# Ledger of designs, part 1: miniprotein binders against Pentatricopeptide repeat-containing protein At3g56030, mitochondrial

No score or structure here was measured in a lab: all are predicted.

Target 1, 310 residues: Pentatricopeptide repeat-containing protein At3g56030, mitochondrial, of Arabidopsis thaliana (Mouse-ear cress) (q9ly43)
Amino acid sequence: STVNPNPTASPGRRTCVEFDNLIFKAGSSGDFEAVRRLLNSRVVNACFNTTATFKFLTNTDSYSSSLEDLRRILPQTDAGYTRKHSYETLIARLCKLGRIDDALVLINDMAIGEFGLSTCVFHPILNTLTKKNRIEEAWRVVELMRSHAIPVDVTSYNYFLTSHCYDGDVAEASRVLRKMEEEEEGVMSPDTRTYDALVLGACKSGRVEAAMAILRRMEEEGLSVLYATHAHVIGEMVESGYYALSVEFVMAYAGKDKRLDEENLGSLASKLIKRKRFKEAKMVLKEMSVRGLRMGDALREFHEKNVLQS
Unless a header shows other numbers, all headers, positions and changes below count from the first letter of the chain.
F, E and O are the ipSAE of ESMFold2-Fast, ESMFold2 and OpenDDE, as the mean of both directions, binder to target and target to binder. V2 is 0.75 times the mean of E and O plus 0.25 times the DockQ between their complexes.
Where letters were taken out, [cut] stands.
Atom coordinates printed by the task and the answers are left out, and those that the model quotes come from them; centres of patches stay.

## First folded at step 6 (miniprotein)

Design B6
Fold by OpenDDE base, look of step 7:
Structure B6 (fold): chain B 310 residues (1-310), chain A 120 residues (1-120)
Amino acid sequence: as target 1 above (310 residues)
Amino acid sequence: SPEEVEYLLKWALRRIQKLAEELEKLSKELGDENLLEAAEDLYLAEWLIYFALRKVKKGDTEKALELIDKAMKILEEAAKKLQEAYDKTGNEDLSQAADRLKRAAEELRKAIEQLREQLS
């Protein structure tokens, strides 16, 4: 009777949340040696840093001191992935705090120390600057990337593209696309985010037909469509008074992804109700019901009162 | 050759861009929303040509043809609109713009012809 050895309970791997909490406590108390150790241990335990990892760093009186301590200990973390990942995470945190200059200081630290500076390290900076419409500064960051022989990727360009498209500036969007084209062959190809931005731009400029054309092209390329992409189109259609067309649109794209359908149809129904387009709203809700799609509480209530009781 | 097609497309892109910018400016000056719409259509055409260029570089001639054809049609339609606007207003800038669009469309037509020859 070969006693099956009891599967040794794998020592309970600390969760990412647990590590974040420990780092928070250590950082808040000023124990940055503990922070260093925890950052090392985290990676060993296959728990990656999160957006909450450096949440103890805030725009308070302790900010400068804490940042100085972090800059001191990060170079002391385990070489390779741990160190690089820690810098990336901290840079992202600094960007969230609006401390772009300090983020750039850390970039310089990475460059000098040769800690694995790469394109992805710049993404949070570019994202933050472009979202704040600090476009010129963002381009200076791109030049900084180039100066370090770091390739500018599609994601980087997409931040600019998204910013311009959000403003409905199709001209500047075109300029960004041209810059993408000028990059080395095979390196730059539009992706899902690229197309999303272009759809957004078309919508913001009031060109629903153009938005649809771009969306079709995206599908033809076999790219996955983001919820946001459909949301742009739906939003613009409703805003422009194309109620019937909006219904046709969501129906045409329904059936491929239940979650997407729930979001699209639900969002449209809500918008239609808000615009007092009850006929169209009822049609959408009926379709949701027929397809067994989940409705939010408000939509469910409306459905029960206005569709089922009629 | 693919290089020739790329050249034609790039040439068309530059011309379309310039014209779009001019139309946008003119729209502001004249307060004509139709001109703004035309400019936006040209930017759409530019995007399509951009995608076509990528397809050409990848050797996907069929898709490139499709995209160029769509762009060409947009340009032709825009040219017609501008001509109509000229006929109504007598603004010579519109007539010139229409002619420029027609020329751009013709260049795209040449690109299509060259690409078709590569498929035969």
Scores: ipSAE 0.429, ipTM 0.769, lowest interface PAE 1.3, mean pLDDT 89
Fold by ESMFold2, look of step 6:
Structure B6 (fold): chain B 310 residues (1-310), chain A 120 residues (1-120)
Amino acid sequence: as target 1 above (310 residues)
Amino acid sequence: SPEEVEYLLKWALRRIQKLAEELEKLSKELGDENLLEAAEDLYLAEWLIYFALRKVKKGDTEKALELIDKAMKILEEAAKKLQEAYDKTGNEDLSQAADRLKRAAEELRKAIEQLREQLS
């Protein structure tokens, strides 16, 4: 109830950023015993690893002395959550660097050490492989998961669905969906990412009505739609000649995220102008103006000449 | 009953799955782009029926009906493409595919009828 103007009223523990900076300095200087101690200490201070924790590791080539030092000290971190999360975070970093084979070496290290493999440790590997269209390798990783009795979850299948649907390969996406339905541990429920992938696939195959039907189910369940999926739905509507519907669709979604609205309405207006759909473009630009959304130079000039002067 | 609707949807789903694979194969063998488009229609109908089946299991009858109706319209478009391919080639595999498509559509129509009775 009383305002406290004194900033020392909540003296702080080390933050996750502070721990990440200390680990960066220690790792960069080759002090991996300090890295080990900091990985333990941060968890005691309720400060968990982040995407920045291993950013001192920058080499994209497989071999590096830093990796070998990390492989030596990680087994010596505190057992349980600390060690498991350290492996998970390092695996994710290696995947970001494109070092999938090294990430798999760490998977094997965890298996031999009996450090508690789980589905989460495989997610960045599957995500990276599917995004790079290395689908056969990704399925071999799924086989590896099964060989360790690690369940393949909805998130894992969604990486495959998204990749196939991005390519417009609705046949392969369907085959993945069937595998999801056949999982032994009860009924696997589709989630936000599942719906988004299938909307994308329907759009990429040119079937706007199917995409809209799936999107309406997603909306009725209160789920957020990915920004990229919005862009693809809008683009497919314009390409298919559903100009009035495209305006209606964008207006129905406007008001949730101002930066998304600027991108979606701006992109739609530009596409409509290119198609000589000036009536629809004027409606979109008028709405952008009413909502205070930024326009690019070309759209602003069109708006000033054709909306404000008309 | 809800169990009868699930039964009808599962059988329709299985028929559509098999038919989609068959049309994709025939499209490659005959070099017919319309058959490929029909196969893709069926894969998307499969997705809609998959979601409809989940809505039926959760008791969302109105939402299931909307999805099944869209799937039915997709099957009608696929049937037109299939008939055109049959008229051009006389291929009896296409005639058998058309029969399977009609059976899937009949199962969906029966599911729609039972779901609408449940709303009443």
Scores: ipSAE 0.610, ipTM 0.875, lowest interface PAE 1.6, mean pLDDT 84

## First folded at step 7 (miniprotein; from B6 with Q17E E46M L48F)

Design B10
Fold by OpenDDE base, look of step 8:
Parts: sequence; structure tokens; C-alpha cells
Structure B10 (fold): chain B 310 residues (1-310), chain A 120 residues (1-120)
Amino acid sequence: as target 1 above (310 residues)
Amino acid sequence: SPEEVEYLLKWALRRIEKLAEELEKLSKELGDENLLEAAEDLYLAMWFIYFALRKVKKGDTEKALELIDKAMKILEEAAKKLQEAYDKTGNEDLSQAADRLKRAAEELRKAIEQLREQLS
């Protein structure tokens, strides 16, 4: 029982939230020297940046001036992790704001300054572009990575794969897999996100059997299965009219994680009820009850009226 | 040798991909959605072959065999569907496609045989 010692936050150390608030106030007031100091202090106190760290930067009239000030002070942060982490966090914020070009400017700053440019710095950009279906631009970013001798990792490819699979485009997904295979040996191993995407792709293309086979493969590889992966399969099974199979599926995977079971069985029951598949829904709800799983209010009401009073 | 198996699998992948693309094209030309489904099945077969390739590289012959077998079954079923479509329509392109799929499946069979020999 390796008790992961929850590092008892020494009563005197500022929390990540407190740092974010202080940085927000400093940034909003235009005190970028304070921002610099706080970024340094944060890392020293083992409070990493969050998605809220640069929340003061918004698409307003002050955007350009604030960005310039940030570009000025970031090189002045502590060398190594602090500086690199600050750039990564700011790049992610810029991506959230839809400022991809400015994110690329910061990447160039990192390259020129030799501030530890790495693959992970590009992830937010690739993620944003692929989510917006700007695939060609995303590939240009990949080429930019290569031009800087930055290796393209599985995570990078997964963004493309996920995008294509979400659209049910198994052809383009296959092309991505081919590219992954063409990479140097040992560099590109499919991970949880890879398999999740492939399951999604199979589901979106109406191939439930294939989705199940891929899911089984994922388990055989010892990879953790995401809740989302189960949800893809359940959703497609119900959509395709495989009601009995959906029940079998959730039952087969039940018993390992109570929370997961609550989500899977609950979700399935709700979907079955919406489709007026009351027989199967009752079976699922009965199983939930037997296992002592928590039901949402709507499901509980249905259960009481249709299962317990029958 | 593992290298020979990898070669066979890569060769099969290329052929299957080409066939899938052709089937997509034919589906559009003939207005037959079944051909599109067949193409999608072929792409899925490719996924299993990619998985198999990785297992071969890692020396997991048993799992590689299972994955190749799955791909082979998909190809055989697809070939059967294409043959049936040919029988109904008389389109020679479908017959040729069916033959090509059978050949791809045969290559995968050879890979299986080679892998089994390595386990013995």
C-alpha cells in the first residue's frame, strides 16, 4: 500500500490558485515586472502554471501591448524549467485565444533564444488547428518542427488521427497510421489516445465489430481504457440498433470501477429509454441496483415506476 | 525471417490501400454503397496489419498471428462480397478487385505460415 504521501502543503506556501490570482492582478494592472517575479517564485514553490495563469491576456485593445510586454519579460525569467514552462503556458493561452500566428512567433523566440524548444511546445498549436479542421496548416507546423530538428511524437500524430476519426474518415486515419509506421523504430508506439481515436473512427464509420476488436487490442496492450472509449462504443451500438449487444458489452466490463460502471450503465440506460427499449433498460437498471450503483434522478424515477412497481 | 514477414505485411498494406481507393472510386461511379463499406473494411484490415507489424518487430509472434488472421478474414469476406456484386452486375472491375483481394489474403497467409515456423 504505497501511500503516495500527499505533500502536506506547508501552511505558509502559496497555492497555484493564489499565484494565478496574483499574476492576474499584476498582468491586468500592467505590472509585468511583478508577473516575472511571480513566475519565478511559482516554480520555486512547486506551484506550476495552469491554464488560468495568463488569463489576463484577452482579445481586447490591450492584447498587443500585453503580449509585447510578456515577450519582453519571459526571456528574463529563471533559465531552464521556469522559462520554458512559462513559454509553453503562454503558447497554450494564445492557442485558446485563437492567436496561432502569435504562438508561432513565441516559438521563434524560443528557437532564437535557445530556451529549450521541444515537441510538447507544439502540441497546443497542433491540437487547436486539428480541432478546427485546419489540417493542412497543422501539417505545415509539423514540417516546422522537423526544420528545427524537433521530433514528431505520437501525441502529435494523435491530433491528426483524432480529427479524421471524429469525422469517420478511416481512409485519412489510415494515412496517418502509415506515416506513424514510417517513423524510426521505437519512436512511434500507439498509446491510449491512438487506440481511442481508432475506436472512435470505427464507431463513426458504423463498424461496431471492428471497434470492439480495437478496444480488445487496447486492453491486451495493457493500456488504460478511457471513459470516452466506452462511450463511443455504447453510443454507436445503440445508434445502430444493437441493443442486446450494448447490454452485453457494459455487463462484460462491469465490476472493475464503480464510477465507470455508473457512467456506462447509466448512460446506456438513458439511451435505451430514449429509444423506448424498455426491456433492455430495465435489465440495465436492475443490474445497477444489484451492484449498488448510483442512479441519476431521472433513472431512479424510471426505475421506481417501472421496475419496482412491476 | 522476421524481415521477410515485415516485407510481406508492408506489401499487403500497399495493395490493400490501393484496392480500397479503387473501391471508393467505383462506389461513386456505380452508386453502390456496399462498395464503400467494403473499402472501409479494407482500411480497418490495414489497421490490424499495422498492429501486427509492431508485434512482429517486438517478437510477439503469437499476437502477430492473431492480428494477421483477423485482417485475412476481413479480406476474404470482402472478396466474397465483390464477387457477388460482380455476379449481379457483370462489372469486370469488381471481378478484378476480388482477385486482387484474394491475392492479398494469400500473402498474409504466407506471412502466417512463416511466423508459425518461427514458433515451432
Scores: ipSAE 0.643, ipTM 0.863, lowest interface PAE 0.7, mean pLDDT 91
Fold by ESMFold2, look of step 8:
Structure B10 (fold): chain B 310 residues (1-310), chain A 120 residues (1-120)
Amino acid sequence: as target 1 above (310 residues)
Amino acid sequence: SPEEVEYLLKWALRRIEKLAEELEKLSKELGDENLLEAAEDLYLAMWFIYFALRKVKKGDTEKALELIDKAMKILEEAAKKLQEAYDKTGNEDLSQAADRLKRAAEELRKAIEQLREQLS
């Protein structure tokens, strides 16, 4: 029943960017009736809101007035998808601005108006709080979710796991895993981001063998590994002296994204050169050349002198 | 039975968590980084036990065995670090911690036995 907008309009119709620009002009001039109308009409043009839709709302102006006007007109947008998505987009904008208390006011507005609160509305709030290390506040948001009978999902827990594992806090990560295990069956299946967080935590704690065991688990489940996770494993392998294994690791994951391969292999080659592991560095540089991957100036000079001229 | 394996794994998790918290405290009191590393090993062993518990609930006995074996190897590494700290300090709290680690390992060994019988 929810309208499913098309991000690419038919020839001669306004695009999502054009709607966002019109909303920016209207909001900046104080014409919130026009904002309401444009939020409604963009759905007719199969255009959903974007991260730019509420760009006129900033911290550098009298933004409390603009937010209060938005709070007045949003209930008056078309019911269903249009209104729900407008709230979701505005909440995400407020989180980007660091205005968590205002985002929570909108949560309450949606609850009172019965405008369709869902788990995804809370995700930007949890993400922002955990990234800022406001962990106690993030848990209070989880309790707020429970008070509205909104399920706490794997994505919600992953924000906590990623934050703790980034800090190398394997104790707190373990406590989050205990909470996940205590949830109802079928709700808390670990996903790619769960495993990526745990690999990061093992790496930050200097435990290459454990990180590799978790990666093997991901492979057995058919899950892909994020680039940032690869970078952490590569760094720990080199720091721990596993030079040949580091080369094997990057070769196993190369071949899907040329730009990411350039960064991954280039970073490894640079680290190997720094540690005077020239045999391994030459192997990586040969593979970069064979695959047509770009090298930075220093790597290219090393390659020319030590690989091509030998 | 699968229910008894779940019970054993959950009790091992509880023992390991309490021991890890104890070793963190002792690490700060004694200024011994080996104890902090042992505590972190214990937390990582818990991760593999959680993975194993998930596999037991799905009936994937072979994968559960592999994961419990990994947890056991990590506990052995922690035991080595604990012994090294005891050799350096003579602290009797470390001897008691070693006994608690043995009990957690016994629960994991019993879980392994139960799972192997399910395969046979």
Scores: ipSAE 0.682, ipTM 0.895, lowest interface PAE 1.1, mean pLDDT 85

## First folded at step 8 (miniprotein; from B10 with M46L K55R K70L)

Design B17
Fold by ESMFold2, look of step 8:
Structure B17 (fold): chain B 310 residues (1-310), chain A 120 residues (1-120)
Amino acid sequence: as target 1 above (310 residues)
Amino acid sequence: SPEEVEYLLKWALRRIEKLAEELEKLSKELGDENLLEAAEDLYLALWFIYFALRRVKKGDTEKALELIDLAMKILEEAAKKLQEAYDKTGNEDLSQAADRLKRAAEELRKAIEQLREQLS
């Protein structure tokens, strides 16, 4: 579930944590009628399902029996938001357990019952399959989405792009982009995650100039650049021998967040030391010291011997 | 017109994608890593052409020009790698690939000219 639990509405009412604990106890003991009632009553108490709601379902001997009981009681929850969110939460739980086929069974249950199948229930399935490099299965899930007239959205394509770009497979990433361009109805506008994936792909393929060009387009469009994206660019600059440029890049983005600056400058200094780029490493460490940034033990030792004593 | 630029970009996308797939095949057949790098350059150029196509559809001529120029620079890098592979092997499939790359680059150049006329 993407929704955070609501706080206690009034004295004497159950909290979202209390509901999750009660559902855990009921499910663990096999009392699925209690699970059904608690799923209904938590919504009345302004408490949404959480990632802990179905935590009692684990990869144990009772898994198969518990899942079949959940499949029996979920259609009997209150119609509308309660039932839809219960399915979404259970599907996400099954994906976390690695039980993709079971998640797909629930998709079919929702379709047959006409319980309001939507793009959101497919996202954890696609995410899990692409992260596990089960790309052919992920495309079959996309075909399943189309068979139910569910549009493939930018988020869905981003899972494919991120997986391919993590592997440095710019050919497959390009094929995903072509499919996105062909999707005029609901996937017309690449978002920050689209560009972040492509920056990663350019970095993994060793094309620093292209990665910087994509990053500049993100900034020109006013899109937020993720911290992980900066780390990938920094790493590739060092790998490709752009040492002076890597220092300039880190300095250009320093000053926004002290903890981020500690991670970026510290990581760059460590990478430069490993590559024996001591002049550049000393520049970064001097800047870390001036800005009051925390150093790891190895960096502190290097700084004390080579910067403070110079 | 914007429709003429869109046509040129879509045709270039098709040519470059097919050429990239051919260079991957030739890289495996010839054992030439520079051809694989050239194919990857072509795939990267496709990304900027896709971005440019979106800018053209939105009427953002200045950003479309910048993106096509970036794609052209990447194609120049690929062309150098392709020429090096041809110089080493004499393989006529590489000569034909170089001609196809030139035609795709000419379509991008025509798109640049059309977009610059729109600005002037």
Scores: ipSAE 0.673, ipTM 0.893, lowest interface PAE 1.2, mean pLDDT 85
Fold by OpenDDE base, look of step 9:
Structure B17 (fold): chain B 310 residues (1-310), chain A 120 residues (1-120)
Amino acid sequence: as target 1 above (310 residues)
Amino acid sequence: SPEEVEYLLKWALRRIEKLAEELEKLSKELGDENLLEAAEDLYLALWFIYFALRRVKKGDTEKALELIDLAMKILEEAAKKLQEAYDKTGNEDLSQAADRLKRAAEELRKAIEQLREQLS
C-alpha cells in the first residue's frame, strides 16, 4: 500500500504554486534577493521547484540582465539540495528557451563551485538537442559529462535512440545500441523508454512484425508498457492496412488496464472508421461495450447508429 | 561455454553491421530501394542479437535462443532477397553480399546449437 502521501496542505503552508507565483513576481520586478529567499524557503517548506519556477525568465530584452542576476544569487542559496535543485531547474528553463549555451555556462558554474553536478543536470540539454536533431552537439555534451567524470546513464542514451527511431533511422539506432553495449556490464540496461523507442523505430520503418516482437520482449522482461508504445503499433498497423491484425492486437492486450483499453480500442475504432473499415470498427466497438469501456461522443454516436440499430 | 557464445554473437554483430553499411552504399549506387530495405532488416536483426547477448550474459539461455532464432530468420530472408536481386541484375556484389549474409546466419546457428547443448 504505497500511501501516496497526499500532502494535505496544512492550511498554513504555502503551496508550490504559491511559491512559483511569488518568485515570478519577484523576478519580474528585479528583486532577486527575494528570489533567493524564496528558493530557500520553499525547500524548507517541502515544496519543490517546478517548470514554472523561472517562468519570469524569457527571451526578451531583460533576459541577459536577469540571467546575470540569477547567476549571482544561485551560489548564495542554501548549500546542498536547495542550490543543486535551483541550478537544475534553471538549466531546464534555459533549455526550454533554446538557450543551450547559457545552460552550459551554468553547468560550468556548478563544476567550478562544486555544487553537485550530476547526470540528471545534463538530461534537459540532451533532450533539447536531440529533439532539434542537433545530434553531434548532443554527443559533445556526452563527452563533456565524461570529462567531468559523470556517468552516462540509459536515459541519456534513450534521447539519442528516440530521436533516431522517430526518424525511422534504424541504422543510427543500432549504433546507439552498440554504444550502450560497450559500456560497463550491467550499467546500461534497457528500460521502458529504450524499448518504446525501438518499437517506434520499427513502426516508422514499416516493420510491424519486428515492432510486435520487441513489444513482446518488453513484456517478458517485466517492464511496464507505455500507452505510447501501443499507440505506435496500432497506428502503423492501420496505416499499413493490417486491419484484422490491429483488431487482434488490441484484443490480445485487453483486460489488464481499463484506461489503457479505453484508449487503445477507442483510438483503433476511430482510425478504422476514418479508413471506412466499418466491419472491423463495429467489432472493436462491440468489444468496448461488452467490457463496459467508456466511449468518446463520436464513437458512441457511431455505435448507436450502426451497431445497436442493426 | 557462455563465453564462446558471446564471442560468436559479437562476431556476428560486426559482420552484419558491415554488411548493412555496404548494402546501404550499394543501394545508393544502384538506386535500388529494395537493397535499402534489406539493409534495414539487417539493422533490426542486430537489435535482436544485442538483446540475445544481454540474455546470454545473464544466463537466460532460453530467451537468448529465441532472440537469435529471430535474428537468423531475418538474415535468411535478407539473403534470399539479395540472391533474387542478383539473379535479376547480374551484379556480383549482390552475390557476394548474399554469401556473406548466409555465413553470418550460419554462425548464429552455431551459437544456437551451443546454447541448446548447455540446456541439455
Scores: ipSAE 0.734, ipTM 0.893, lowest interface PAE 0.6, mean pLDDT 92

